# VH-VL binders against q8ixk2r445to577, part 53

Target 1, 133 residues: q8ixk2r445to577
Amino acid sequence: FFGMLQNKGLTDYCFDYNPPDENQIVGHQVILYLCHGMGQNQFFEYTSQKEIRYNTHQPEGCIAVEAGMDTLIMHLCEETAPENQKFILQEDGSLFHEQSKKCVQAARKESSDSFVPLLRDCTNSDHQKWFFK

## First folded at step 3 (VH-VL)

Design F1 (framework fv_retifanlimab)
Fold by ESMFold2-Fast, scan of step 3:
Structure F1 (fold): chain C 133 residues (1-133), chain A 119 residues (1-119), chain B 111 residues (1-111)
Amino acid sequence: as target 1 above (133 residues)
Amino acid sequence: QVQLVQSGAEVKKPGASVKVSCKASGYTFTNYYMNWVRQAPGQGLEWIGVINPSGGYTWLDQKFKDRVTITVDKSTSTAYMELSSLRSEDTAVYYCARDWRYTSGFDYWGQGTLVTVSS
Amino acid sequence: EIVLTQSPATLSLSPGERATLSCRASQSVDHYGISYMNWFQQKPGQPPKLLIHGASNRATGVPSRFSGSGSGTDFTLTISSLEPEDFAVYFCQQYKNYPLTFGGGTKVEIK
């Protein structure tokens, strides 16, 4: 399924991807921004391979986490999803990154009012609960 | 089984043009950026430019902008780099390299094509 | 453009010794906690081979004796115990901004 990936705890915030230009789609951090309901930079698809795809361009981008990192980065999608691009969206709304055994949490970026999704130890916090709308 | 196979060596006179090919196999061609890099004999690596095969959009180093054209043929999974107005300083091995993840960079390289510019 | 300076230009060592190679950038290559810095190994007559991506992540099949560290403008490639096959030229390369740029290389040669 597909749509805007919204946080239960930060109820007005959605996954958002703002690449620096149309020719450099990959390599930048996924952020959280106020949900605007217009799709585009906030439109993602959750696939049967447990990928979170950015669907506004070709080639499609896939959210990944580098080893030892806690940030979500946009990479190019593979024919067969690598483990660092697999997220399990659980029934309770948690988004579990199996390779690291961490959950995606909405977190405030230091020294600003900006928010970003980060890998954190899994808790029952609403800041770790996500849903598509 | 990912492989990039480049065209053979070329000998050109000053003022001529050369077109090097890079045929990709073993992966989805349009899902990876393709870069071109050169290396003069005994010297370091110099980036020329990159193409997004899906859209055909290119970014070139400013020093090559007026002489280089990078293109792709999606039906044959082949990238091309054409360099015009050749000078002796363009003598180098030219490599194609795929960029499969921004942070992993150039994970597969072609074998290289030696271009010799001599009068 | 971002200029990368590698030092030393040449490092003469014996097998079993530790090699430490430096790469310094003229401006930060970090963006949101990621360092857009790669390391390549090149042997004569061959294309470069990716060793390290994102400053510290080993590429597939690269031995654990190779490690990368650093952030911002100062990066290091370490080979904990040199093997005969490790004598080669090593290049750093940044991916943060176009144009993409390479360091001048460090030649690791047998003493």
Scores: ipSAE 0.007, ipTM 0.547, lowest interface PAE 11.5, mean pLDDT 85

Design F2 (framework fv_retifanlimab)
Fold by ESMFold2-Fast, scan of step 3:
Formats: C-alpha cells, structure tokens, sequence
Structure F2 (fold): chain C 133 residues (1-133), chain A 119 residues (1-119), chain B 111 residues (1-111)
C-alpha cells in the first residue's frame, strides 16, 4: 500500500515528514499536517516487511521508535528491518508497533496547535485508525 | 527585526512569465514555511501555495499547479514565485507571507509586488 | 474547498462605536477542540496584518479592543470601541483544510 497515510479521527491530517536539512533526512520527528493530496512529503509506502518508508529522497528513510520513546522518528532503512521499524497495519486501521506493544495515535503536541503521531496504549479510538489515501 | 522584502513592480504582456522574489531577514530562513497569496485590485485574497525552504517541498492550490513554480535560494534567504502563461486576470498584488508549519498563520507579510498584465 | 462568507460587506460606524463582524464557513473548521480560523486587518496600500489566530487568540501587539469568538462554522470579530485607525477591511481565513481560503472581507468605514 502506498499514498498519503491519513487519520480516521483527525480526518484532514496526514503523516508528514519535512526534515529541516535536505542533506540529512534522518533523525527528525514525523508530524501530522493538513492533507494536501499531492504526495511529496506526505507520500509513504507500507512494505511487506512491515515498514513505513519515505521514498521521496535517497537514501530511503524508515519510520522508527527508539526504546523508551513515544515519538516516531525517521531512520535509515536497513536490508533486514529492525524491530523498532516494524508496524502492523491491521484491518481495523490500527497501526501497531510490535517492539513496544503500543499503537500509533494522532495527538496534540504539548500546548500547541500542531499534531504528531505518538505511541499510546492501544484503544478502539478513531484517533488510532489510519488508512492510505 | 523580522522582515520580508519583495522585488519591485512588473509590467508583462499576456503569455509572458513573471518571477517575484521575497528576501527574508531577522530569523532562521529554513525554520518557517513561506506562503504566496495574491490580491487583484480592490478584490479579496487568494492563496497560491507554500514552500518548506528546508526541503524545497511545495504545495499549490490546484488552480495554479500548471503555471506556478515556487523555489528558494537558501544562501540568500530568498523565496521565488514564478507564474507563467500570464493572463489579464493575473493582474494583482502578490504577497509572500511567513507561515508556521504547525499553524499556517501568516505573519509577517512582504510589502507586496504589483504585477500588471496588459497588451 | 471550504467557502467563507463574511457579513456585512460594509459596516458604516462612527469612532467610539462597537463593531461586530461575522464569518461563516461552509463546513466546520473545528478539530480536537481547536477552531482553525484567523482574522486579518488590511489598510489601503498595505499588506494584511494578523489580528487573531485560532479564533480567539490575539496576536502580539494587537490592542485589547479586538476580540475573536465562535466555533464550528460561525465566527465573530468584535472591536469594542472603534479608534480612527481601525477603519479598514477585515478578512477571516481558515487553516483547517487545503487550499487555505479567505472570506470576501468586511469594510469598516466612517458613516
């Protein structure tokens, strides 16, 4: 599956990745932003290895969560996907991070109008349901 | 201290292209989005598009996608909006405006560039 | 696209009077308890100036006589007591959905 990864509950928001330095596309946090329908920074691919890949730049980036953290960050993709880069996109739209046993939820960033995907305990909330547009 | 300074007025013939510049100062250029908005004389405001100066990624209103290119030169902290295949109805004041990625507010705005398209 | 309708088109008042400006959206601009609505002031020959963001938050340096309210599809900008410099055109703008859109403007003029 590939396209813009949109939230069911926060209906106009999509996964978005805009690194501050185009020469270093890894290490920054993935955000949620208004879906523009044009791909580019909002174009992601869900792979058979359970990765969420960002392919607009080379080398390819893969979304990861570091141990003890709840934020999604961009890492370099590896030949064999490490456990911190594996997400199970379930039929109900839940995006389950296997290593942490938590789900990706659309959440408001600390005292601001901005939104980010964060790991949270799994619930049946629409804020934890995602689909490719 | 934060300023956006735009290039001067332009007069163009139908079918020509125009490239408007917007020079930023007083802040880290790559930390904010740059929006482009136009206003025909005596009319309302129309959003054209936005660019993330860090990655060069752009988002345009579908109405302008075929004719507008937005670019940046990070070494001079300057954003550019080029509009091609000009028509008389493109006569307007074109503004650049700094946006907050997480809020889409427009603050500050450039002083505006009047583009007149006439035969 | 979200269409914004401002009313009235022209509001004729005297200094010292209260101005109430309306902006209606074709669909809700609310999400997670936030209203994605801004207000701008524009004077002849000048670029627009941000007054209110997020429906009710006054921008830095904006006088306290300006206030914004509303949620969903119905928003109001209030100027409690008009000063001479307040006679201008006011635009609402939504930032919930792309493309970003503006209302047609309300001109506040001296009667």
Amino acid sequence: as target 1 above (133 residues)
Amino acid sequence: QVQLVQSGAEVKKPGASVKVSCKASGYTFTNYYMNWVRQAPGQGLEWIGVINPSGGYTWLDQKFKDRVTITVDKSTSTAYMELSSLRSEDTAVYYCARGFEYRSWFDPWGQGTLVTVSS
Amino acid sequence: EIVLTQSPATLSLSPGERATLSCRASQSVDHYGISYMNWFQQKPGQPPKLLIHGASNRATGVPSRFSGSGSGTDFTLTISSLEPEDFAVYFCQQYKNYPLTFGGGTKVEIK
Scores: ipSAE 0.006, ipTM 0.558, lowest interface PAE 11.9, mean pLDDT 85

Design F3 (framework fv_retifanlimab)
Fold by ESMFold2-Fast, scan of step 3:
Structure F3 (fold): chain C 133 residues (1-133), chain A 119 residues (1-119), chain B 111 residues (1-111)
Amino acid sequence: as target 1 above (133 residues)
Amino acid sequence: QVQLVQSGAEVKKPGASVKVSCKASGYTFTNYYMNWVRQAPGQGLEWIGVINPSGGYTWLDQKFKDRVTITVDKSTSTAYMELSSLRSEDTAVYYCARELYWGTKFDYWGQGTLVTVSS
Amino acid sequence: EIVLTQSPATLSLSPGERATLSCRASQSVDHYGISYMNWFQQKPGQPPKLLIHGASNRATGVPSRFSGSGSGTDFTLTISSLEPEDFAVYFCQQYKNYPLTFGGGTKVEIK
């Protein structure tokens, strides 16, 4: 699967990775932003290794969750995906992070009007349902 | 819990190189970026660079690019910063700082390593 | 690089007074509704400690008397009522662009 990764509950919002400096494509938090349909900073690929890859820039980025954290950050991709970079996109649209046993949920960023994907206990909420468009 | 322990103070002559270590414990070393920041006596903070320990990839401030090498030893959970061609202006306390996600916060810092460059 | 200018360089106050510290950026540090600005506290002989991230979010364990505000190029750190342990040097830091840069610092000292 590839394309824009959209939230079912926050209907107009997509995974977005807009590094502050385009020469530094890794290390920042993945955010949610209004879906614009232009690809680039909202274009992701779901791989057979269960990675969510950001291929727009070089080097290729892979979404990861650091131990004990609930935020999604952009990491460098590896030949064999480490456990913290593996997400299972389930039939119901849940994006399950195997290492933590939690699901990716669209949530408001702390003390902000901005939205971000965060790890939360898995529920049947539409805010935890994702699809590629 | 989380600790960053740096190597001891160094006194070097102009033109020499110095290698400062930062040993991490209490967390999964490869899951966090490690930054290096210095502070000259009585002055402000200056960012040197950052390393992703899982891949060993680095990003450096342009002014240090030709003199600084940042590396990691994953087996010992240790980060290193080596600065070559030392000048008196390099006299500073050098800090390692763990980053939760790059540029958001430096949540744990080493105690600092004083590097003195003098003849 | 983005240059951060802090003012005043020194702020001499007594315990109980309000401290207002300014940080101005040479260009906007906002992007997609997020202000990429942090504030740190540093005491003599110690490494800096994170107080505020994202311009206005208090770090865990930071007392409510500390607050951050601002957007774009103009940012403020406010300490509503100074306590003895708050006399320190405060630095702003931007993370919108590499290289990461810090302001020159504001020293809050006892009058």
Scores: ipSAE 0.006, ipTM 0.515, lowest interface PAE 13.5, mean pLDDT 84

Design F4 (framework fv_retifanlimab)
Fold by ESMFold2-Fast, scan of step 3:
Structure F4 (fold): chain C 133 residues (1-133), chain A 120 residues (1-120), chain B 111 residues (1-111)
Amino acid sequence: as target 1 above (133 residues)
Amino acid sequence: QVQLVQSGAEVKKPGASVKVSCKASGYTFTNYYMNWVRQAPGQGLEWIGVINPSGGYTWLDQKFKDRVTITVDKSTSTAYMELSSLRSEDTAVYYCARSPHWDYRAFDIWGQGTLVTVSS
Amino acid sequence: EIVLTQSPATLSLSPGERATLSCRASQSVDHYGISYMNWFQQKPGQPPKLLIHGASNRATGVPSRFSGSGSGTDFTLTISSLEPEDFAVYFCQQYKNYPLTFGGGTKVEIK
């Protein structure tokens, strides 16, 4: 799978990675933004190693969740995917983060109209269902 | 080197359909999105929609969703835009334009344009 | 839909003069430090040509006399000293929200 990773509950929102500093492509939080169909920073690849890979900018990034955190952060991809970079895209559309045993959920960023993907306890909410378009 | 070449001018009657082609060369066709934009004589630019050639996924402006179909043929690196139920106000030059994935720049390469004239 | 308003509609100048073109958006086109605003040049019978992307970045091969500035809702394209080939129509375009939208254009014409 590759394309725009869209949320079922927030119907027009997609994974988006647009760091403010182009010289620091890794280390910033992944956000959700209105799906625009232009690829660019909304284009992701789901790999056989269970990575969500971002290759729009160089170097290539892989989404990870650091221990004790609930935010998705862009890290450098590794030759063998570490456990914190592995997500299982299930038949029902849930993105299960293996290391934490939690699911990726679309959530509103505090006091703003911005949305972000966060790790939450797994539910059957449409806000935890994702599809590549 | 990198080029988008469109099909020739068309003259259509109201109610007909038109299908415009856009053949890409000089780059990997599936690594870029393809947009369609039109411009009525003496008027501004109007975005119609976009397709991701890898998956065939399309996003269209709401005003065109019932009349426009965008498709691709990966074997020939060609994108198509078909507009149905033509009206005189659809008379315009139709452009294809690619969007790269490596930065937020859109429409860095354009086709030469296809004039579609709708008249009775 | 984000509406882009360009002013003036027509700018009559002589070669060597500075041109300043404005584009105003009905809502902010900024997101996470990026201004989702492009500028295009169009000559009669030709497709638009990308000049500036992300409000201020010159496209490959675009002369240094072209510069873009602004953020949020207020953007400017400046041509520091007009050359004969610069007399054309200029369009701004936002790519923050669907549908993608263009301004009405500013025609830069010879006095």
Scores: ipSAE 0.007, ipTM 0.564, lowest interface PAE 11.2, mean pLDDT 85

Design F5 (framework fv_retifanlimab)
Fold by ESMFold2-Fast, scan of step 3:
Structure F5 (fold): chain C 133 residues (1-133), chain A 120 residues (1-120), chain B 111 residues (1-111)
Amino acid sequence: as target 1 above (133 residues)
Amino acid sequence: QVQLVQSGAEVKKPGASVKVSCKASGYTFTNYYMNWVRQAPGQGLEWIGVINPSGGYTWLDQKFKDRVTITVDKSTSTAYMELSSLRSEDTAVYYCARYEGRFTPYFDYWGQGTLVTVSS
Amino acid sequence: EIVLTQSPATLSLSPGERATLSCRASQSVDHYGISYMNWFQQKPGQPPKLLIHGASNRATGVPSRFSGSGSGTDFTLTISSLEPEDFAVYFCQQYKNYPLTFGGGTKVEIK
């Protein structure tokens, strides 16, 4: 699959990655923003290795969650996907992070007034359901 | 030069439908989202919706979702807004407007406007 | 939806005077360090024209006498010294959430 990754519960919001420097693609948090498809920052690829790739620049970035964290961060893609970069897109639209055994949810942190994708305990909430547009 | 050229004024009766066109030129049509906004005489601006020309996907203001259809024809670089079940309150100038910007999205170019008058 | 309230509804001023226009949002329009607030100018019979985007960034070709400021819920458009062509209606507009919304407008008129 390739396209905009949209939330079922927050229907106006899509995965978005706005690296401040196009030559420094890694190390920043993946956010949610209004779906618009402009500037290439909302286009992602779901691969057979269960990666979510940001491939608008070289080298390609892969979404990862570090151990003990709940935020999605852009890392460099590897020849063999490490466990922290593997997300299972399930038939119900849930995006399951294998290493943490948690699901990606459209949520706010108490210290932020902005929506971001965060790891949370898996539920049947529409805020945890995603699809490609 | 970027240009958005809209179809001419329309006069419709209550209950009819109207389809307004917006022909784009001077850029790659599928790379920019297209919005529709209306303005009743002497009143403020009201957002109707937006379309992604590449995939044809739309986002609409809830108050219009049952009456509005936004479409595109990629071969002619033209966006359309069709509004059904017209009421006198739908009398307005209808504008198309292009999205630009990566970090701070904004309307950069507007069509000249199409006056739609609904009267019995 | 985010409601935008502009004040005053009308400003009666002379050329050379300073104009200060306010726009208040019903909730914050900030998202990840960016304020998603734009300002437009509209003259009779014409479509709106972009003046300011992202609260404070002047659009290409817009004179330096126009400036925008603010964050969160409170925003200001300032015209430091009015020129004859500046007498128009000004609208604020938020880009944080769908539906996109506009303020009711402030009319800057002569006298």
Scores: ipSAE 0.055, ipTM 0.702, lowest interface PAE 6.3, mean pLDDT 87

Design F6 (framework fv_retifanlimab)
Fold by OpenDDE, second read of step 4:
Structure F6 (fold): chain C 133 residues (1-133), chain A 120 residues (1-120), chain B 111 residues (1-111)
Amino acid sequence: as target 1 above (133 residues)
Amino acid sequence: QVQLVQSGAEVKKPGASVKVSCKASGYTFTNYYMNWVRQAPGQGLEWIGVINPSGGYTWLDQKFKDRVTITVDKSTSTAYMELSSLRSEDTAVYYCARVWSDKYPGFDYWGQGTLVTVSS
Amino acid sequence: EIVLTQSPATLSLSPGERATLSCRASQSVDHYGISYMNWFQQKPGQPPKLLIHGASNRATGVPSRFSGSGSGTDFTLTISSLEPEDFAVYFCQQYKNYPLTFGGGTKVEIK
């Protein structure tokens, strides 16, 4: 699966990543932004290693969850996907993080008008449903 | 202080091309989208397109898709707008304007404008 | 595209008077409690200047006499008491959807 990763509940919002330096793409938080079709910021790939790759740049980035965090941060992809980079995109649209046993949910960023994907207890909420477009 | 400084006025013949530059300073160039807007004499504002300087991806109004190319040079913090196959109706002041890539608060800083005159 | 219609086209007032400018969108520019509408001021020979973003948020350095209100399709820019430097053209602009679009403008002129 590849393309824009769009939320079902938070209508018209997609995974978005815009690092300040094209040559330094890791360490920043993945956000949600209005789906605009700009492939560089909103193009992601779900791989056979259960990674969500940001492969517009080299080296390729993979979404990771750092210890104790509920945010999605860009790390470098590895030859063998580490546990904190493994997600299961289920048939029902839920995006499950294997290590934390949490689901990715579209949420409002605190003290902001912005939105972000956050790890939360898995529910049947449409805000936890995702699809590639 | 944030500044957007554009290239000087241009006079072109119909069918020619023009390339306007917009040099940014006083902020992190790649953190803001750069937009291009034009204004014909005595008329309103018309949005042309936008570029993400970080990756170089552009979105153009369908009206300009075949004639406009927006690019950036990150090393010089400069954005460019090239318009080809010029027509008399392309006569306008062309502006560059930045928008924050995260918050999208609007065009908070503008270039001084570049007059492009197309006449036979 | 979202079409923005501003009214009136021209507003003739004296210094100290209240100015009320309207902008109507062909479709809603709201999304999850946020109105994606900006207001700009433009004077002759100058680029537009951002006054209001998000329909009601005053941009940095903008005097308190300027205020924005509205949601959905109907928006208003209010100048509580006109100063001599406020006589200019004002544009609304939506950023809900591409292509970005501007209103036709309202000229605030001296009566």
Scores: ipSAE 0.018, ipTM 0.654, lowest interface PAE 7.4, mean pLDDT 91
Fold by ESMFold2-Fast, scan of step 3:
Formats: sequence, structure tokens, C-alpha cells
Structure F6 (fold): chain C 133 residues (1-133), chain A 120 residues (1-120), chain B 111 residues (1-111)
Amino acid sequence: as target 1 above (133 residues)
Amino acid sequence: QVQLVQSGAEVKKPGASVKVSCKASGYTFTNYYMNWVRQAPGQGLEWIGVINPSGGYTWLDQKFKDRVTITVDKSTSTAYMELSSLRSEDTAVYYCARVWSDKYPGFDYWGQGTLVTVSS
Amino acid sequence: EIVLTQSPATLSLSPGERATLSCRASQSVDHYGISYMNWFQQKPGQPPKLLIHGASNRATGVPSRFSGSGSGTDFTLTISSLEPEDFAVYFCQQYKNYPLTFGGGTKVEIK
């Protein structure tokens, strides 16, 4: 699957990666932003190794969550996907991070009214359902 | 060079439909989203919607959802905006505009505009 | 929907003077350290022209006398020394949420 990874509940929002330094592709948090589909920032590939890849050329970025953390960060892709980079896209649209046993949710930051992609306990919320558009 | 060329002015009766075209050249059509914006005479700008030319997916302002259809023809690099059930308040210049960048998205190239006049 | 309010509605100045235009949003247009506010210039009979994107970044070919500032809900477009070609209507526009919205415009006219 290739395309913009759109939220079912927040239908205007897509996964987005917009690092401050265009010569550095890893180490920053993956965000949610208005779906606009231009360029590389919102283009992701879901692979047969259960990876969510940012770019299609080497070195490629792969979304990861470190042990004990809830934020999605960009790492370099490996030849064999490590467990912290594996997400199971389920039939209902949930993105299940098996290492942590949690689901990716468009979660609210109360003070700024901003939504961010965070690992949360799995629920049947549309804020936890994603699809490629 | 990037160009967006729109179809010519239209005069329509209330209740009719209008279909405005926007032909793109000078870039890869399917790599950039296309927006539609209108401006009533002497008034401000109003966003109508946007289309992904590759997949045909659209996002529209709710005010227009039941009356607007945005489509593309990839073979001719042309975007279309069709507005139905026309009212006098729909009299406006209609613009197509390309979205510019991922980091700081903005409308970098605009069509010349198409005047649609709705009169009885 | 995010409502953008521009003030003043009309600004009457002479060439060489400084112009300061304001745009206020009904809610924050900031997202992850970026302010999704754009500024456009429009002259009669022409489509709008992008001047500033991301609150403070000049678009290609835009003269240095144009500058944008602000964050959150309060934004300013400044023209440090007006040239004859700068007399136009200026619109702010937010790109944080759909529907995309524009301010009502500020007309900069010759005094």
C-alpha cells in the first residue's frame, strides 16, 4: 500500500513527517497534519515486513516506537525490520504496534487543541483507524 | 514553465450547472494537488475544495458538498470543477490554484480565473 | 472553521511609508512549531499572488521589504517602505484546518 495514511475519525488529517533539517531524515517525531498529498512529507508505504516507510529510496526512513515511549519517531530502515518498527495494519483499520501491545491513535493535546499520533490502549475508536488514500 | 489555463467566461441561468476547466502544463500534473477558490465581485476569497489528481480524492468545504464535483482527466492534465443548482450568489471569478510545498503549503501558481455570471 | 479577521479594512499611505497589516485567527494556527499562515497580494483583474508562507517565509521573487511575523492567533504583514506597485489588497489565509479560510482583506491605497 502506498499513499497518504489518513485517520478515519479525523478525516482531514494524515501522517506527516517534516524534519527541520532537510539533510537529516531521522530522529524526529512523526506528526499529523492536513492531508494535502504534495511531495514526500505525507507519502508512506506499508510493507510486507509490517513497516511504515517514509521514503522509497535509500537510506529509507521507517517509523518506530522505542520501549516505554508513546511517540512515533523516524528511524533508518533495516534489512530485516526490528520489532520496534513493526505495525500490524488490521482489517478494521487499526495500526497495532505488537512490541508495545498498543494502537496508534490520533490523540489530543488539550492545551493547544492539537492532535498527534500516539500509542494508546487499543479501543474501537475511529481515532485509532487508518487507511491509505 | 508552469501554467494553469482556465476555460472562458460563462453566463448561466439560475438552476443550471457550470463546469470550469483548468489545464496544467510545465510540471508533472499528478504530483501536485489542485485547489479551487472563488471570489464574488468586490468581495474576498472563498475556498471550495481540493483534489489529488493521482487518486481523484477530494476534500470540500461543507457549504459546497452537495453542489460541487471536482474531477481530473490525467490524459489531458486537466482539472474540472462543476457547480450545480446555480444561484445569483454563485456569481464570481473561479480560480484553480496549485499547492506549493509540504513544509509550508501555499498556492504558488494560479489560473487566470473564469468569470461565472448567474442571471435571470 | 477558523475565522480570520484583518485590520484595518483600508490603510491610506504615501510611497516610502511603512505599512503594518494585522490578521487575527479565531483559534491557533500553530502546529508542531510551524504557524500555518500565508499572505497574498491581489491587484484588480489579477489572481492573488503568494507573498509569505508559514507566517514569515518570503515566497520566491518577493522583495525583502515584505516581512511576516507572529504566531498562534496574531499575525502581521509589514511593508517597510511602500513602492507604487505595492498598492493592492492583501489577504491572510490559514492552512491549518479544512476548510481553508481567508481574511476579509486590507486595502492599501494611495493617500
Scores: ipSAE 0.247, ipTM 0.770, lowest interface PAE 3.8, mean pLDDT 88

Design F7 (framework fv_retifanlimab)
Fold by OpenDDE, second read of step 4:
Structure F7 (fold): chain C 133 residues (1-133), chain A 121 residues (1-121), chain B 111 residues (1-111)
Amino acid sequence: as target 1 above (133 residues)
Amino acid sequence: QVQLVQSGAEVKKPGASVKVSCKASGYTFTNYYMNWVRQAPGQGLEWIGVINPSGGYTWLDQKFKDRVTITVDKSTSTAYMELSSLRSEDTAVYYCARTLDYWKGPYMDVWGQGTLVTVSS
Amino acid sequence: EIVLTQSPATLSLSPGERATLSCRASQSVDHYGISYMNWFQQKPGQPPKLLIHGASNRATGVPSRFSGSGSGTDFTLTISSLEPEDFAVYFCQQYKNYPLTFGGGTKVEIK
């Protein structure tokens, strides 16, 4: 699967990543932004290694969850996907992070009008449902 | 101080091309989108397109899809708008305008001084 | 595209008077409690200047006499008491969807 990764509950919002330096793409947080079709910032790929890959730049980035965190941070992809980069996109649309045993949920950033994907306990909320468009 | 400085006025014949530059200073060029907007004499504002300087991806209004190319030179913090196959109706002042980042919102808070492009036989 | 209609086209007032400018969108520009509407001021020979963003937030340095209100499809820019430097053209602009679009403008001129 590839393309814009859109949330079902937070309608018209997609995974978005816009690093300030295209040659240094790691270390920043993945956010949610209005789906605008400008593919570069909103193009992701779900791979056979269970990665959510940001392959607009080389080297390629992969979404990771750092220890103790609930945010999604861009790391470099590795030859073998590390445990903290493994996600399961299930048939029901839920995006499950294997290591933390939590689901990715669209949420409002505190004290902001912005939105971010966060790890939360898995529920049947549409805010935890995702699909590629 | 944050500012956008555009290239000088242009006079072109129909069918020619024009390339307008917009040099940014006072902020991190790649952290903000750059828009292009034009305004015909005595008329309103017309949005042309936008570019993400970080990766160079552009979104153009369908009206301009086949004639406009927006590019950036990150090393000089300069954005460019090239319009080809010029027509008399392309006569306008062309503006570059930055938008804020995702956290602050896509507002066009800083504008260039404008570049007059005159298309005349 | 979202079409923005501004009214009136021209507004003739005297200094000190209240100005009320309208902008109507062909469809809602709201999304999750945010109205994606901006207002700009433009004077002859100058680029547009951002006045209001998000329908009601004054941009940095904008005097308090300027205020924006509205949601959905109907928006208003109010100048509580016109100053001589406020006579200009005002544009609304939506950033809810691409392509970005502007209203036709309202000219506030001196009576």
Scores: ipSAE 0.019, ipTM 0.703, lowest interface PAE 4.9, mean pLDDT 91
Fold by ESMFold2-Fast, scan of step 3:
Structure F7 (fold): chain C 133 residues (1-133), chain A 121 residues (1-121), chain B 111 residues (1-111)
Amino acid sequence: as target 1 above (133 residues)
Amino acid sequence: QVQLVQSGAEVKKPGASVKVSCKASGYTFTNYYMNWVRQAPGQGLEWIGVINPSGGYTWLDQKFKDRVTITVDKSTSTAYMELSSLRSEDTAVYYCARTLDYWKGPYMDVWGQGTLVTVSS
Amino acid sequence: EIVLTQSPATLSLSPGERATLSCRASQSVDHYGISYMNWFQQKPGQPPKLLIHGASNRATGVPSRFSGSGSGTDFTLTISSLEPEDFAVYFCQQYKNYPLTFGGGTKVEIK
């Protein structure tokens, strides 16, 4: 799969990676923004290794979640995907993070007006359902 | 030179439909979104919707969802906005405007000249 | 929907004077360190012209006398010294959420 990774519950929002410094593409949080399907920041590839790759730059970025954290961070891709970079895209649209046993949800941090993808306990919420557009 | 050229003024009766065109030139048509925005006489700007011309995907203001269809013809680099079930309140100048997407996010940088649509009995 | 309120509705000034225009959003238009706020200029019979994007970035060809500032919900467009061609209506516009919305406009008119 390759394209915009859109949320079923927040139908106007897609995975977006727009680091403040375009010369340093790793280490920053993956966000949600209005789906527009243009430019470089909303195109992702879901790979056979269960990675979500950001392929617009070299070296390629892969979405990861650090142990004990709930935010999705851009890391460098590896030849063999490490466990913290593996997400199972299930038939119902759930995006299951294998290492943490949690699902990616479009959610707000306390007091924030911005939705971001966060790890949460798996539920059948449409905010945890994703698809490539 | 980048230009957006819109179709001419239309006069329609209540209940009719209108289809406004926006012909793009001077850039790669499929690399930019096309927005539609209207402005009633003496009033402010109101966003209608946007289309990604590469995939044909649209996002609309909910108040227009049942009456507006936005389409593109890639072979002629033309975007269309069709508004049905016209009311007198739909009398406005309708603009197309392309979105320049880059790393920091989208914005509308080039606008058509506008098409006056008058709805009257 | 995010509502944008511009003030004042009308600003009467002379050439050479400084113009300061305000735009306030009903909720924050910031996201990931970026303020999703644009400014447009419109003259009678013409479409809007982009002046500022992302709160503070001047569009290509826009004179340096135009500057934008602000973050969150409070934004300002400043024209440091008005030229005759600057007397126009100015609109702020947010692109944080759909639907995209515009402010009601501030008319800068010659005194």
Scores: ipSAE 0.103, ipTM 0.713, lowest interface PAE 5.6, mean pLDDT 87

